# VH-VL binders against Sushi domain-containing protein 2 (SUSD2): the designs that were tried, part 27

Target 1, 195 residues: Sushi domain-containing protein 2 (SUSD2), of Homo sapiens (Human) (q9ugt4r445to639)
Amino acid sequence: RLASAFGDPHFVTFDGTNFTFNGRGEYVLLEAALTDLRVQARAQPGTMSNGTETRGTGLTAVAVQEGNSDVVEVRLANRTGGLEVLLNQEVLSFTEQSWMDLKGMFLSVAAGDRVSIMLASGAGLEVSVQGPFLSVSVLLPEKFLTHTHGLLGTLNNDPTDDFTLHSGRVLPPGTSPQELFLFGANWTVHNASSL
Below, E stands for the ipSAE of ESMFold2; O stands for the ipSAE of OpenDDE; V2 stands for 0.75 times the mean of E and O plus 0.25 times the DockQ between their complexes.

## First folded at step 25 (VH-VL; framework fv_miptenalimab)

Design n01 (from x01 with light chain L96Y; at its last look DockQ between E and O 0.87; V2 from the best seeds 0.74)
Fold by OpenDDE, look of step 25:
Structure n01 (fold): chain C 195 residues (1-195), chain A 123 residues (1-123), chain B 107 residues (1-107)
Amino acid sequence: as target 1 above (195 residues)
Amino acid sequence: QVTLVESGGGVVQPGRSLRLSCAFSGFSLSTLGYDVGWIRQAPGKGLEWVAEIWYDDDKRYNPALKSRFTISRDNSKNTLYLQMNSLRAEDTAVYFCARDRYYDSSGWAFDIWGQGTTVTVSS
Amino acid sequence: DIQMTQSPSFLSASVGDRVSITCKASQGISSYVAWYQQKPGKAPKLLIYDASTLQSGVPDRFSGSGSGTDFTLTISSLQPEDFATYYCQQLHSYPYTFGQGTKLEIK
């Protein structure tokens, strides 16, 4: 099942719910205790080609870890329009090789603007440059059913519970913009949990 | 009802400093999803954005004023501040504090304003 | 910086008139435009946000239109209380910038 986040930023949950959340900070896109999968993203204001900062935000970095796997972060390179990949906080160079077998995951970079990550569980991520921000797609196998939470929702074929707070409280699909913002903010990553 | 009340304005000589305050009522500055800021208006002139502080405490400034002005907040006092240093005659203006509805990405605007406090810089 | 060129600077009209004020952005700013009304000695009052959304409590004789670079505030039938100065603002990028203002006076 596929979920995605793109633009400034628009989210499509695993169960197909659409919403926009323009929070500034780091947020939990996905957590799954089944494999201890964690996907986090950083949302920041955009920078125009002329150096002007926009009010609107978008994803500028994505970090992923599953269990005791390596930690991979993909971030937007400053004003270059490309991607940087970090392995356990160190920048990777793809000059010699466009793919890497890592601990618990496989990483590939295409054309300098797209990164694919395959996890041992069968989960997959694709991070690509789209305008001034990143686009993130997460693909989960069926075994993750009912085992996910975060901004990308609960994978259970029920879109009505996609706005589930960290507490487990479910907000209705018709949640107001203000409440929806609070939903997003509820999934803020705190320093201790930041990948 | 949300109200904003500015204070701290007055007459000062060039080169002096002044700190403005904006007291918020009926609204907590700690509320997520709102940004607040200062906008000034010189006598008989238009509006000029001065600075903004985000709900996460990050700050943005008018580039022309960044070196002399500092925006800050005290959530415990529910008060917004503007520290103005090295004041110049051209800083003479009514200074408004205002709230921005950031939570609504389609509705960014200053929806609530104070009545302003007057700052006069003259020798 | 993004420039907001507002026109006209002055506008004379009569009660009941349809009036329009325009703002032109120096670059594309989507719909991130707000319109304010200001009366002498008072703070600005938000009228329109997101270029065309009417602020709660504002009479529906006020309307906004436009996207990209050209924006318009329209008062369909001018009322006595509408004589004031109007400002457009872009909230697309920092620094925020306002139009020069339009003083709407009674003819």
Scores: ipSAE 0.712, ipTM 0.900, lowest interface PAE 0.6, mean pLDDT 94
Fold by ESMFold2, look of step 25:
Order: structure tokens, then C-alpha cells, then sequence
Structure n01 (fold): chain C 195 residues (1-195), chain A 123 residues (1-123), chain B 107 residues (1-107)
């Protein structure tokens, strides 16, 4: 089952709900207690080539950990193009080979602008460059059914509960743009839980 | 009804400091999806954006003013502040606080303004 | 920063006239333009956002158009209460610059 986040940031949940959330900060894309899977993303204003900062935001980094795995972050490579991969906050080099077998995960890199991460649970992430920002997709095997939370929604074949707050409260259908923003912001990562 | 009331303006000598306040009523400064900021207008002149503080507590400044002005807020008092240091004659203006509707890009605008407080820098 | 150039700086018109005020951005800003009305001694009031969307409570004689770099505010039949100064503002990039203003005066 596939969910994605891309562009200015636009989200497609595991159950197919679409929304846009111009967040500024770090957010929970996905948490699944079944395997202790955590996926977080950073959203930031864009920067033009002349250094001018835009009001619109997009994803600039994504981080993942499952259980006691290594922590992997994929981020934009300082506007030189492509992506930079960090293992436990240290930059990895793929100049000699395009893959690494790490604790609890397998990474592969294509041309510096596409990173695939395979987790021991069978979950996978693909991160690519999209304009000034990242595009992220997350693929979950069936065992995660009913076990997901975050901006990418609850995977239960019911899109009507995809706007579930951190508390477990579900926003009603037809939520206003302001309430939708509150849903997005409700999933803010705080310093103590940051990857 | 959302209202914004500025205070703290007055006549000051060049080189001195002044702190402006903006009290919010009917709206909490902690409300996500809205930013708040300051815009000024010199006598007989147009509008100039000064600074804003975001719902997530980050700040942005007009580059020409950044070294001398500091925006801040106190959510417990529901009040926005502008600290202005090393004041110059060209800082003479009416200073407005305003609410910045951020949560929906198709709705971006400064939707509610205070009536302003006047700062005059003269010797 | 992005410059917003309004034309004209001053406009003299009669009640009932159709008037237009233009605003040109120094670079593309999509539709992220707001228009404000300001009367002497008062705060600006939001009229139009997203280039063409009318703010709630604003009369429908006001309209906005444009995208990219060229934007227009139009008043289809000028009323006595419309004599004011009008500003455009870009909300695409920091700093959020305003046009220099257009003062609309009674002929």
C-alpha cells in the first residue's frame, strides 16, 4: 500500500485521501507501533537562486528508524543537486558503491537524486528530488493494516478517518482549510522525539 | 470580534529605543496557521512591511531594519511586541500590527489590522 | 526583494466611473497578490486576495485579475466611499513588498 508526499507539500494517504499542508517544521509522516516504525519529514520555505526565501514550503528532509535500526536521514544536498544521506547524523558516501547494508535496513542510491530504503519489516521508502524539494513515497506490507498514524493517515481501507489527530480524535468530513491545517500541525515533532 | 490595539508610540530623540505593543482580542496568538507582524507607514508615504513572527515562533524581518528591530510575543498576555533600537528620523511612521492568514495558500493576505500607533523621531 | 510598481500613482475620477489600477511585479509571483484600501487616518482594509478572490463583506463592484507579473484592480461603478488610496502587496517571497499606492481622488 502506497502513500506519498511531494511538491508544495501535497500528501496522498495510504487510503487515498489528498490534502495540502504548508507546514514549517518537522512532522510525523508515519508511526506504526507494530514494528516501532517512525518516519518524520522536515518542511521549510523554498529558497530562490538569488537567496530570496519563498512563503510556500515543501519537504527538504525525511528521516526513518524502525525499532533499534540505524537512523537514516535523506535531505537535499545543499542545492548542488541531488540528495544527501545521513546515517546516525553522519553523511554517507556512495562514490565507491551505490548501496549499503545497515542495521535493520538496506539503502540504495541512483545518480544522487533517488534513494531507496528497505526496512526489515518489509516497509520501503523512496525519496527523490522534485524541483526545489523532496518527493517521498512509503510502501507498507499488509501486516501494517490498522497500525498506522500520522500525516499519511490510518491504513484501514477507510479514508474517512485519515484526519486522525495525535490524541486519536478524528476530524469530521468536510473539514475547513483552517481545521485541515490544525490536523497537519497536530503531528508536529517535538525535540524529545526527533530522529 | 477580532481586534488589534497598538500602543507604546510617542516622540523620541534619534538614537533612542522604543517598544511597541499590540494587544489581541478575540484571537489567540497561539492559533496555528496565522502569523502576526508589523507594517509601517511614514507620513504621506506608502506601506512598508517591517517584520513578522510565525505561529511556529520563527521570525522574519525587512532586511533594511533587521539590525535594529526585534519582533517578539508573549502568548500568556496575548501581545505582540516590536523593539526598535537606534531610532532614526526615517523611522517616523504610523506602526500597524496585522494578522497574516497563512493556513491556505489560496487565502494568503493580511486580513485584520490594528489602527496603528504613531512614532515620531525628532530632536 | 520583489518590486511592486503601481500605475497610476494618482487617479482622478467621478462617481459612476469605471476605474482600473495596475500593479506590476519585478518577477513572477503566480497569483499571490492582495489588494488593500486605505482611507486617511485609518488602517488598510483587505479587498482582494489570490489576485482575484473577493474578501468577505467587500462589494462586488471590486474585482481583481492577473497572474504572473501583471495584476489589475477594477472598480466597475465608483461610489463616494471608494475615494481612498489603494495598495497591492505580493505574498510570494520575503519581504512582502507593497506597491507605492494609488490615490483615487474626486474629479
Amino acid sequence: as target 1 above (195 residues)
Amino acid sequence: QVTLVESGGGVVQPGRSLRLSCAFSGFSLSTLGYDVGWIRQAPGKGLEWVAEIWYDDDKRYNPALKSRFTISRDNSKNTLYLQMNSLRAEDTAVYFCARDRYYDSSGWAFDIWGQGTTVTVSS
Amino acid sequence: DIQMTQSPSFLSASVGDRVSITCKASQGISSYVAWYQQKPGKAPKLLIYDASTLQSGVPDRFSGSGSGTDFTLTISSLQPEDFATYYCQQLHSYPYTFGQGTKLEIK
Scores: ipSAE 0.669, ipTM 0.847, lowest interface PAE 0.8, mean pLDDT 87
ESMFold2 (binder alone), look of step 25: mean pLDDT 93; pTM 0.955

Design n02 (from x01 with heavy chain S105T; at its last look DockQ between E and O 0.91; V2 from the best seeds 0.00; counts 0 for: loop humanness VH .304 < .308)
Fold by ESMFold2, look of step 25:
Structure n02 (fold): chain C 195 residues (1-195), chain A 123 residues (1-123), chain B 107 residues (1-107)
Amino acid sequence: as target 1 above (195 residues)
Amino acid sequence: QVTLVESGGGVVQPGRSLRLSCAFSGFSLSTLGYDVGWIRQAPGKGLEWVAEIWYDDDKRYNPALKSRFTISRDNSKNTLYLQMNSLRAEDTAVYFCARDRYYDTSGWAFDIWGQGTTVTVSS
Amino acid sequence: DIQMTQSPSFLSASVGDRVSITCKASQGISSYVAWYQQKPGKAPKLLIYDASTLQSGVPDRFSGSGSGTDFTLTISSLQPEDFATYYCQQLHSYPLTFGQGTKLEIK
């Protein structure tokens, strides 16, 4: 199953729900207790080529950990606009080879603007550059059915509960723009839980 | 109904400081997805955006004013503030507070304004 | 900074006329434009947001159009209460700049 986040930022959940949430901060894209999988993203205003800061936001970093795996962050690189990969908050170099076998995950980097991560569970992430922001895709194997929460929704073949708050409350069908914003903001990462 | 009321304007000498307040009624400043800010208008002139404080407490300023003006708020008092330092004659204006509808990307606008408070900077 | 240039700066028209005010952005801003009406001694009032959507309670003689860099506010049948100054504002990028204004005077 595939979910994605891209643009300003636009989200497509595992069950196919589309929404836009111009968050400002760090957010839970996905949590799955089954494997202790956590995927977080940072949303920030964009910067145009002339230095002007946009009012709209997009993803600028994504971080992942599964169980006791290494913590990997992929973020926009300041100078080149490509991607940089951090292992436990230290920048990795891919000048000698385009892949690494890490604790609990396998990374590969293509052309400096695409990073693929395969986790021990079979979950996968793909991160690429999209304009001033990141594009993130998350692929989950079938065993994650009924086990996901966060901005990418509840994977259960029912898109009507994709707007589930961390409390378990489901926002009703026909959710207003303000209620959608509250859903997004409800998944804010606080300092203690930040990857 | 949502109401914004500015106060704290007056006549001050150049180089002095002044703090403006904006009291919100019918709307909580802690509401996620709304930003709030200040816009000013010099006599006979157009509107000039001054500053905005975001629902998540980050701030943005008109670059020409950034060194002298500070926006802040107190959610427990439901009040927005503008601290203005080192005032100059060109800061003479009516200062409006306004609510910015950030949560709705198809609805971005300052949808509710106060009546304004007048600041006059003169010797 | 994104500059918003309004044209004309001053406009004189009769009751019942159709009038148009344009606003040009110095770079692409999608549809992130609001229009405001301000009467003497009053705060601005939101008329149009997202380039073309009427704010609740605004008469339908007001309309907005445009995207990218060129935007237009139109009043289809001018009423005596419509004499005012009109401002566009871009909400695409900080600082959130306004146009210089268009003063509409009824002949």
Scores: ipSAE 0.666, ipTM 0.841, lowest interface PAE 0.8, mean pLDDT 88
Fold by OpenDDE, look of step 25:
Structure n02 (fold): chain C 195 residues (1-195), chain A 123 residues (1-123), chain B 107 residues (1-107)
Amino acid sequence: as target 1 above (195 residues)
Amino acid sequence: QVTLVESGGGVVQPGRSLRLSCAFSGFSLSTLGYDVGWIRQAPGKGLEWVAEIWYDDDKRYNPALKSRFTISRDNSKNTLYLQMNSLRAEDTAVYFCARDRYYDTSGWAFDIWGQGTTVTVSS
Amino acid sequence: DIQMTQSPSFLSASVGDRVSITCKASQGISSYVAWYQQKPGKAPKLLIYDASTLQSGVPDRFSGSGSGTDFTLTISSLQPEDFATYYCQQLHSYPLTFGQGTKLEIK
């Protein structure tokens, strides 16, 4: 029920598979036709505290939408070390209130470095700052079994099919690092599909 | 077998421009997960990173050279380029092109190098 | 910039000797270090990547160790063909940087 992505991006699928994908761009973390749930993330080089740019990437933004809900994007604030939240492309201010009821979701911000999103379906996301990158956790209720695709895998209690391409082809668990990179790249978000 | 062959080197006067080429064989520059770049070596000196172009065409430069040097690629020709402008005497060096295995964080390194092309900037 | 301080700059040794070259990074760079061998008039050759992984085709008398800031290249038993210049490189952050080099000469 829990999947996560963190650091230089390290992924843990819903079925517990671990892998690293150091792509650059926007990627599909999760798609579920059941509720038309979409979770996308942006991976970029990081900026260390001393201003040095890392060669590796990490997640710097995550966007979520379910059905006709609002679109929420959580991104790493520019050199502030905090989070910035966007609602339908507009920056939200949390100076007066730390929580918001939105269309199809509930949003809460804690301490300026953690954002929780609860969707109408019962799916939940937590985005937090960890070093120069974001940590993203996705929690899905049981009804999503067999209905998920993306970098976070297919939720079906079978880790052997966690590397499922957009085409539906399943890569074996012993896939090479190069092929695993291609797997990640296969879930690139292009143009109009970007939240 | 993957081979890299640099060309375009020569003797030029200060202030002039020069474009280096690196032809790739046995490896396509359009392959995802690989970066390619230029490294130079002044006579009797060590290695200096010049620039790198990522698989997604993003670029990184040595800050000291960014204003004068431009890295680019032509996938149709499977060739990497280095445009060098406003050349200076200190740019005199052997220029190597090299491939990096970026797809694997545990494998980052320039694993394939060309033999280099010599650039001499002198009055 | 991340500085890679390589030492020694020059090293004299005999065939059969065990030799070590050190690189110290100015900050933590995990294991993102590569070692190269270069002979006169030739391009550098990759020996070690990820600080300790031997590149395919490289003799196992070469080894790398270290993580964080201190890294070492070791040749367990020096062979005649090993006399060359060696460079470390960090690939953690931009700009990518090399050590100053170590020229390994025959004693």
Scores: ipSAE 0.838, ipTM 0.918, lowest interface PAE 0.5, mean pLDDT 95
ESMFold2 (binder alone), look of step 25: mean pLDDT 92; pTM 0.953

Design n03 (from x01 with light chain D50A; at its last look DockQ between E and O 0.70; V2 from the best seeds 0.68)
Fold by OpenDDE, look of step 25:
Structure n03 (fold): chain C 195 residues (1-195), chain A 123 residues (1-123), chain B 107 residues (1-107)
Amino acid sequence: as target 1 above (195 residues)
Amino acid sequence: QVTLVESGGGVVQPGRSLRLSCAFSGFSLSTLGYDVGWIRQAPGKGLEWVAEIWYDDDKRYNPALKSRFTISRDNSKNTLYLQMNSLRAEDTAVYFCARDRYYDSSGWAFDIWGQGTTVTVSS
Amino acid sequence: DIQMTQSPSFLSASVGDRVSITCKASQGISSYVAWYQQKPGKAPKLLIYAASTLQSGVPDRFSGSGSGTDFTLTISSLQPEDFATYYCQQLHSYPLTFGQGTKLEIK
């Protein structure tokens, strides 16, 4: 099942719910205790190609870890350019090789603007540059049903519970824009938990 | 009802400093998803954006004013401030504080304004 | 900076008239445009946001349209209280900028 985040920033949950959240900071896109999968993203104002700073935010970095796997972070090298990939906080070079077998994951870089990550569980991520921001797609195997939470929602074929807070409280469909903002803010990553 | 009341305006000589205040009522500056800022209007002229402070306390400035003006807030006092240094004659204006509904990306706008406070810089 | 070129700067009209004010952005700004009304000695009042959404409490004779670079504020039938100065604003990118204003006067 596919979920995505793109633009400034639009979210499409695993169960197909659409919403926008213009937070500033780091947020939990996905957590799954099943495999201890964690996907976090950083949202910041963008910089257009002409140097103008956008008022809205978008994703500028994505970090992923599953269990005791390596930690991979994909971020904008600059707000108008390509991607930078970090392995356990160290910048990777793809000058000679466009793919890498890592601990618990497989990483590939295409054309300098797209990164694919395949995890041992079968979960996958794709991060690409679109405009001044990143687009992130997360693909999960069926075994993750009922085992996800975060901004990308609960994968259970029920869109009505996609706005689940960290506490487990579910906000109803049709929640106001202000409450949706608070929902997004509720999934803020605190410093101690930042990948 | 949300109200904004500016204060601190007056007549000052060039080179002097002045601090404006904006007291918020019926709305807490600590509320997530809102930005607040200052907009000024010289006599007989149009509106000019001065500065904005985000809900996370980050700040943005008019580039022409950034070196002399500082925006800040005190949540405990529910008050927004504008510190203006090295004032010039061209800073003469009515200064408005205003609130923006940033939580709604489809509704960005300054929806509530104060009545403004007048700053006159003259020798 | 994004320039908002507003036109006309001055407009004379009569009660009951249909009037339009335009604002052209120097670059694409999606729908991140607001329109304000200001009367002498008063603070600006929000009329339209998101280019075309009417602010609560604003009469429906006011409407906004446009996206990208060209935006229009329309008053379908002018009322006596509508004679004022109008401003467009872009909220897409920093620095935030306003149009130079349109003073709507009674003919």
Scores: ipSAE 0.819, ipTM 0.913, lowest interface PAE 0.5, mean pLDDT 94
Fold by ESMFold2, look of step 25:
Structure n03 (fold): chain C 195 residues (1-195), chain A 123 residues (1-123), chain B 107 residues (1-107)
Amino acid sequence: as target 1 above (195 residues)
Amino acid sequence: QVTLVESGGGVVQPGRSLRLSCAFSGFSLSTLGYDVGWIRQAPGKGLEWVAEIWYDDDKRYNPALKSRFTISRDNSKNTLYLQMNSLRAEDTAVYFCARDRYYDSSGWAFDIWGQGTTVTVSS
Amino acid sequence: DIQMTQSPSFLSASVGDRVSITCKASQGISSYVAWYQQKPGKAPKLLIYAASTLQSGVPDRFSGSGSGTDFTLTISSLQPEDFATYYCQQLHSYPLTFGQGTKLEIK
């Protein structure tokens, strides 16, 4: 099942709910206790080539860890040329090969500045460049049904509960863009849980 | 009903300082997803964006004014401020406060404005 | 800085006319454009956001179009109360610049 985040950032949940949340900070996209999977993203104003800062925000980094795997971060590179991949906070080089077999995950860097991550659970991520921001797609196998939380929603074939807070409280369908900041703020990453 | 009321304008000499206030009614400055800012208009001229403060207290400035102007807010008083230092004749304008509303991915706009307060900088 | 150039600076028209005001951005800004109406001695009033979406309470004779760099505000049937100055604004990148304005006079 597929969920994505791209643009401003715009989110499509695992159950198909669409929303836009122009947040600033670090957020939980996905947590799944089944495999101890955690996916986090950073949203920031973008910087254009001429140095100006955008009014809107978008994703600039994504981090993932599953169980006791390595922690991988994919972020926009400061130099011209796409994405930068970090392993446990250290930058990786793909100049000699386009893939790496890491603890608990497999990385592949494809032409066009795309990074694919396959996790031991069968979960996968694809990260690519989109203008001043990045795009993220998350694919989950069926075993994750009923086991997900975060901005990408509750995977249970019911889109009406995708705006579920930590407490279990559900914001209703038709929640306004302004009220969605409450949902986003509820899933903010704090220092103790940051990847 | 949301209303914005500016105050603190007046006539001042060049080089002096002035602090503008904007009182909000029917809307809390701490409301997520809304930002607030200042726009000015010199006599007979167009609109010029001055500064904006975000709901999380981060700030953005017109680069030409950044060295002299400071935006701030006091959520307990529901009031937005603009501190203007080293005033010049070209700062003479009506100063509006306004709410910057997020509508969707392409939709930002200043949807509610105050009536303005006049600042005159003259010798 | 993104410059917003409005055209024309002045416009005279009769009641019932269809009038258009254009705004050109110095670089691509997608649909991050708002249009405002300002009457003498008053604060600006939002008409259009996101280049083409009508603000609540604004008469449907107002419409907006465009994307990228070229944007247009159209009044389909001019009314006497539409005498005002009109401004575009880009909300794509800081600083959030306005066009210089278009003064609409009704003949």
Scores: ipSAE 0.531, ipTM 0.790, lowest interface PAE 1.2, mean pLDDT 86
ESMFold2 (binder alone), look of step 25: mean pLDDT 93; pTM 0.955

Design n04 (from x01 with heavy chain D58E; at its last read DockQ between E and O 0.97; V2 from the best seeds 0.86)
Fold by OpenDDE, fold request of step 26:
Parts: structure tokens; C-alpha cells; sequence
Structure n04 (fold): chain C 195 residues (1-195), chain A 123 residues (1-123), chain B 107 residues (1-107)
């Protein structure tokens, strides 16, 4: 099942719910206790080609870890440029090869603007540059059914519970824009949990 | 209802400093999804954005004023501040504080304003 | 910075008239435009946001239109209380900027 986040930023949950959340900070896209999978993203204001800062935000970094795997972070090298990939907080160089077999995951970089990550569980991520921001797609095997939470929702073929707070409380699909923002903000990554 | 009340305005000489306050009632400054800021208006002139403090405490400034003005807030007092240093005659204006709806990109605007406080810089 | 060029600066009209105020952005700003009304000695009042959405409590004789670079505030039938100064604002990028204003006076 596929979920994605792109643009300024627009989210499509695993169960097909659409919403926009212009948060400022780091947020939990996905957590799954089944394999201790964690996907986090950083949202920041954009920068136009002329250097002007946009009011709207977009994803500028994505980090992923599963269990005791390596931690991979994909971020914009600059607000309008290519990608940087960090392995356990160290910048990787792809001058010699475009792929790496890491602990618990496989990493590949294409054309300096697309990163694919395959996890041991079968979960996959694709991070690519989309204008001044990142686009992220998360693909999960069916075994993750009922085992996910975060901004990308609960994978269970029920879109009505996609706005589930960290507490487990479910907001209705018709929640107000203000409440929807609070939902997004509710999934803020605390400093201690930042990948 | 939400009300904003500015204070701290007055007459000062050039080079002096002044701190403006904006007291919020019926609304908590710590509310996520709202930014707050200052907008000024010189006598007989238009509106000029001065500064804004985001719900995550980041700050943005009018580039022309960044070196002399500082925006801040005290959530415990539910008060917004504008510290103005090295004041100049051209800083003479009515200073408004206002609430900026940010939580919805389809609703961005300063939806609530105070009545303003007057700052006069004169030798 | 994004400049908002507002026109006209002054406008004279009569009660019952249909009037339009325009605002041109120096670059594309989608629909991130707000319109405000200000009366002498008072704070600005929000009229329109997202270029065309009427703020709650504002009479429906006010309307906004436009996207990209050209925006318009329209008052379909002027009422005595509508004579004031109007401002457009862009909320696309920092620094936030306003148009220079349009003073609407009674003819």
C-alpha cells in the first residue's frame, strides 16, 4: 500500500485520505511497532529561485529507521538543489557507486535527485526532489495492516480513522481546518526522538 | 471574544528605545497554528508590515527594520512585545498588533487587530 | 520582495455605485491575497482572504477575485459606511507586503 507527501506539503494517507499541513518542524510520517519502523520528515519554508522565503512549507528532509537498522536521512542539499544522503548522521559520498547495502536496508541514488530505500521488512521509501521541496512515497507490505500511525494514517482500509492522534483519539473526517492543523502538530517529533 | 490591546507608545527623541506591548485576551498566544505580528502606519500613509513571531517562536522581520527591532512574546503573560531601538523620525507611526491565521493556507490573513498605539519620534 | 501595486490611489463615487479596486503583484502569488478596510482612527478590518473568500460578518456586497498577479476588490453597491481606505496584502512570501491603499471618497 502506498502513501505519499509532496509539495507544500500535501499528504495522501495509506487509505487514500487527502489533506494539507503546513507545519514547521519535524513530524512523524509513520510509526509501526510491528518492525519498529519509523519515518520522520522535516517541514520548512520554501525558497524561491530569487531567494525569497515562501510562507508555505514543504518537506526538506526525510529520515528512516527500522529496528536496529542504520539510520538514513535524505535532505535537500540546499533549498533549490539536489539531495544529500546521511548514514547515521554522516554524509555519504556516491562518487564511486550509486548503491549501498546497509544494515537492515538497501539504498540507491539516481541522478542525484532520487533516493530509494528498501527495508528488511519489505517496506520501501522513495524520496525525490520536487521543486524546492522533497516528495516522499512510502510503500508497505500487507503485513503492516492495522499497525501504522502518524501523518500517513492507519493502514486498515478505513479512511475514517486516518486522523488518529498520538493518544489514539480519532478525529472525524470532516474536522475543521484548525483542528486538522492541530492534528498535524500533534505528530511533532520531540528532540529526543529525532532520527 | 478575542481582543488585542497595544500599549507603550509615546513621544521619544531620536536614538532612544521604546518597547511596545500587546495584551491578548480571549486567545492564548501559545495556540498552535496562529502567528502574531506588528504592522505600522505612518501618519497619512499606508500599512507596513514590521515583524512576526511564529507559533514555533521563529521570527520574521521587515528587512529594513531587522537590525533595530525585536519581536518577542511572553506566553505566561499572554503578551506580545516589540522592542524598538535607535528610533528614527521615520519610525513615527501607529503600531498595530494583529493575529495572523496560519493554520490554513486558504485562510491566511490578519483577522484580528488591536486599535494601535502611537509612537512619535521627534527631537 | 513582492510589490503590490494598488490602483487607483483615490476613488470618488456615490452611494449605490459599483466600484472596483485592483492590486497587481510583482510576481505570481497564487491566491494568497487579503483585503482590508480601514476607517480614520481605526484599525484595519479584514474583508476578503484567499483572494475571493468573504470574511465572516462582512456584507456580501464585497467580493474579491483574481489569481496569480492580478486581483480585484469589488463593492457591488456602495453604502455610506463603505467610504474608507482599502488595502490589499500578499501573504505568499516574506516580507509580507501591502498595497499602497485606495481612499474611497464620497463624490
Amino acid sequence: as target 1 above (195 residues)
Amino acid sequence: QVTLVESGGGVVQPGRSLRLSCAFSGFSLSTLGYDVGWIRQAPGKGLEWVAEIWYDDEKRYNPALKSRFTISRDNSKNTLYLQMNSLRAEDTAVYFCARDRYYDSSGWAFDIWGQGTTVTVSS
Amino acid sequence: DIQMTQSPSFLSASVGDRVSITCKASQGISSYVAWYQQKPGKAPKLLIYDASTLQSGVPDRFSGSGSGTDFTLTISSLQPEDFATYYCQQLHSYPLTFGQGTKLEIK
Scores: ipSAE 0.909, ipTM 0.949, lowest interface PAE 0.4, mean pLDDT 96
Fold by ESMFold2, last read:
Structure n04 (fold): chain C 195 residues (1-195), chain A 123 residues (1-123), chain B 107 residues (1-107)
Amino acid sequence: as target 1 above (195 residues)
Amino acid sequence: QVTLVESGGGVVQPGRSLRLSCAFSGFSLSTLGYDVGWIRQAPGKGLEWVAEIWYDDEKRYNPALKSRFTISRDNSKNTLYLQMNSLRAEDTAVYFCARDRYYDSSGWAFDIWGQGTTVTVSS
Amino acid sequence: DIQMTQSPSFLSASVGDRVSITCKASQGISSYVAWYQQKPGKAPKLLIYDASTLQSGVPDRFSGSGSGTDFTLTISSLQPEDFATYYCQQLHSYPLTFGQGTKLEIK
């Protein structure tokens, strides 16, 4: 199953719900207790090529850990363009090779600054550059059915509960733009939970 | 009903300081998805954006004013502030506070304004 | 800074006329433009946001159009109460700049 976040930022949940949330800060894209999978993203204003700061936000970093795996962060590279990959908060070099076999995950970098991450569970992430922001795709195997929470929704073949708050409360189908912003903000990463 | 009321304007000499206040009624400054800011208008002139404080306490300034002006707020008093230092004659203006609707990019605008408070910098 | 150039600076028209005010951005700003009306001695009032969406409570004789760099505010049948100064504002990038204003006088 596939979910994505891209642009300013547009989210498509695992069950196909579409929404936009101009967040400011770090957010839970996905949590799945089945494998202790955690995916977090940072949303920030963009910086245009002339240094001008945009009012709209988008994703500038994404981090992932599953169980006791290494922690991988992919972020926009400052001023040089493209992507940086951090392993346990230290920058990796792909000068000598385009892949790494890490603790609990396999990481590869493709031409055009695309980063792919395959986790031991079979979950996968693909991160690429899109304008001043990242595009992020998350692919989950069938075993994650009924086990996901966060901005990318509940994977259960029922899109009507994709706007589930951290408390477990589900926002109704007629969600206003203000309520949708509350849903997004509800998934803010607190300091203790930050990857 | 949401209302914004500015206060603290007056006549001051160049080089002095002044602190403006904006009291909010019917709206909490901590409300997610709304930012608040200051816009000024010199006599006979147009509107000039001064500064903004975000619901998450980040601040943005007009680059020409950043060294002398500081925006802040006190959520317990539901009040927005503008500290203006080293005032110059060119700072003479009506100062408006306004609410910035951020939560929906298709709705971005300053949707509610105060009546303004007048600052005059003269010798 | 994104410059917003507003035209004309001054406009005189009769009741019932159709008038248009233009605002041009120095770079592409999508549809992130708002229009405000300000009467003498009063605070600005929001008319239009997202280039073309009418704010609640604003008469339907007001309309907005444009995207990218060129934006227009139109009043389809001018009324005596429309005597005011009109401002555009871009909300795409900081600082959130205004046009210089258009003073509309009823002949």
Scores: ipSAE 0.732, ipTM 0.866, lowest interface PAE 0.7, mean pLDDT 88
ESMFold2, look of step 25: ipSAE 0.668; ipTM 0.842
ESMFold2 (binder alone), look of step 25: mean pLDDT 93; pTM 0.955
OpenDDE, look of step 25: ipSAE 0.870; ipTM 0.932
ESMFold2, fold request of step 26: ipSAE 0.730, 0.721, 0.675; ipTM 0.871, 0.862, 0.842
ESMFold2 (binder alone), fold request of step 26: mean pLDDT 93, 93, 93; pTM 0.957, 0.957, 0.955
OpenDDE, fold request of step 26: ipSAE 0.907, 0.907; ipTM 0.947, 0.948
ESMFold2, last read: ipSAE 0.716, 0.707; ipTM 0.865, 0.858
ESMFold2 (binder alone), last read: mean pLDDT 93, 93, 93; pTM 0.957, 0.956, 0.957
OpenDDE, last read: ipSAE 0.905, 0.906, 0.907; ipTM 0.947, 0.948, 0.948

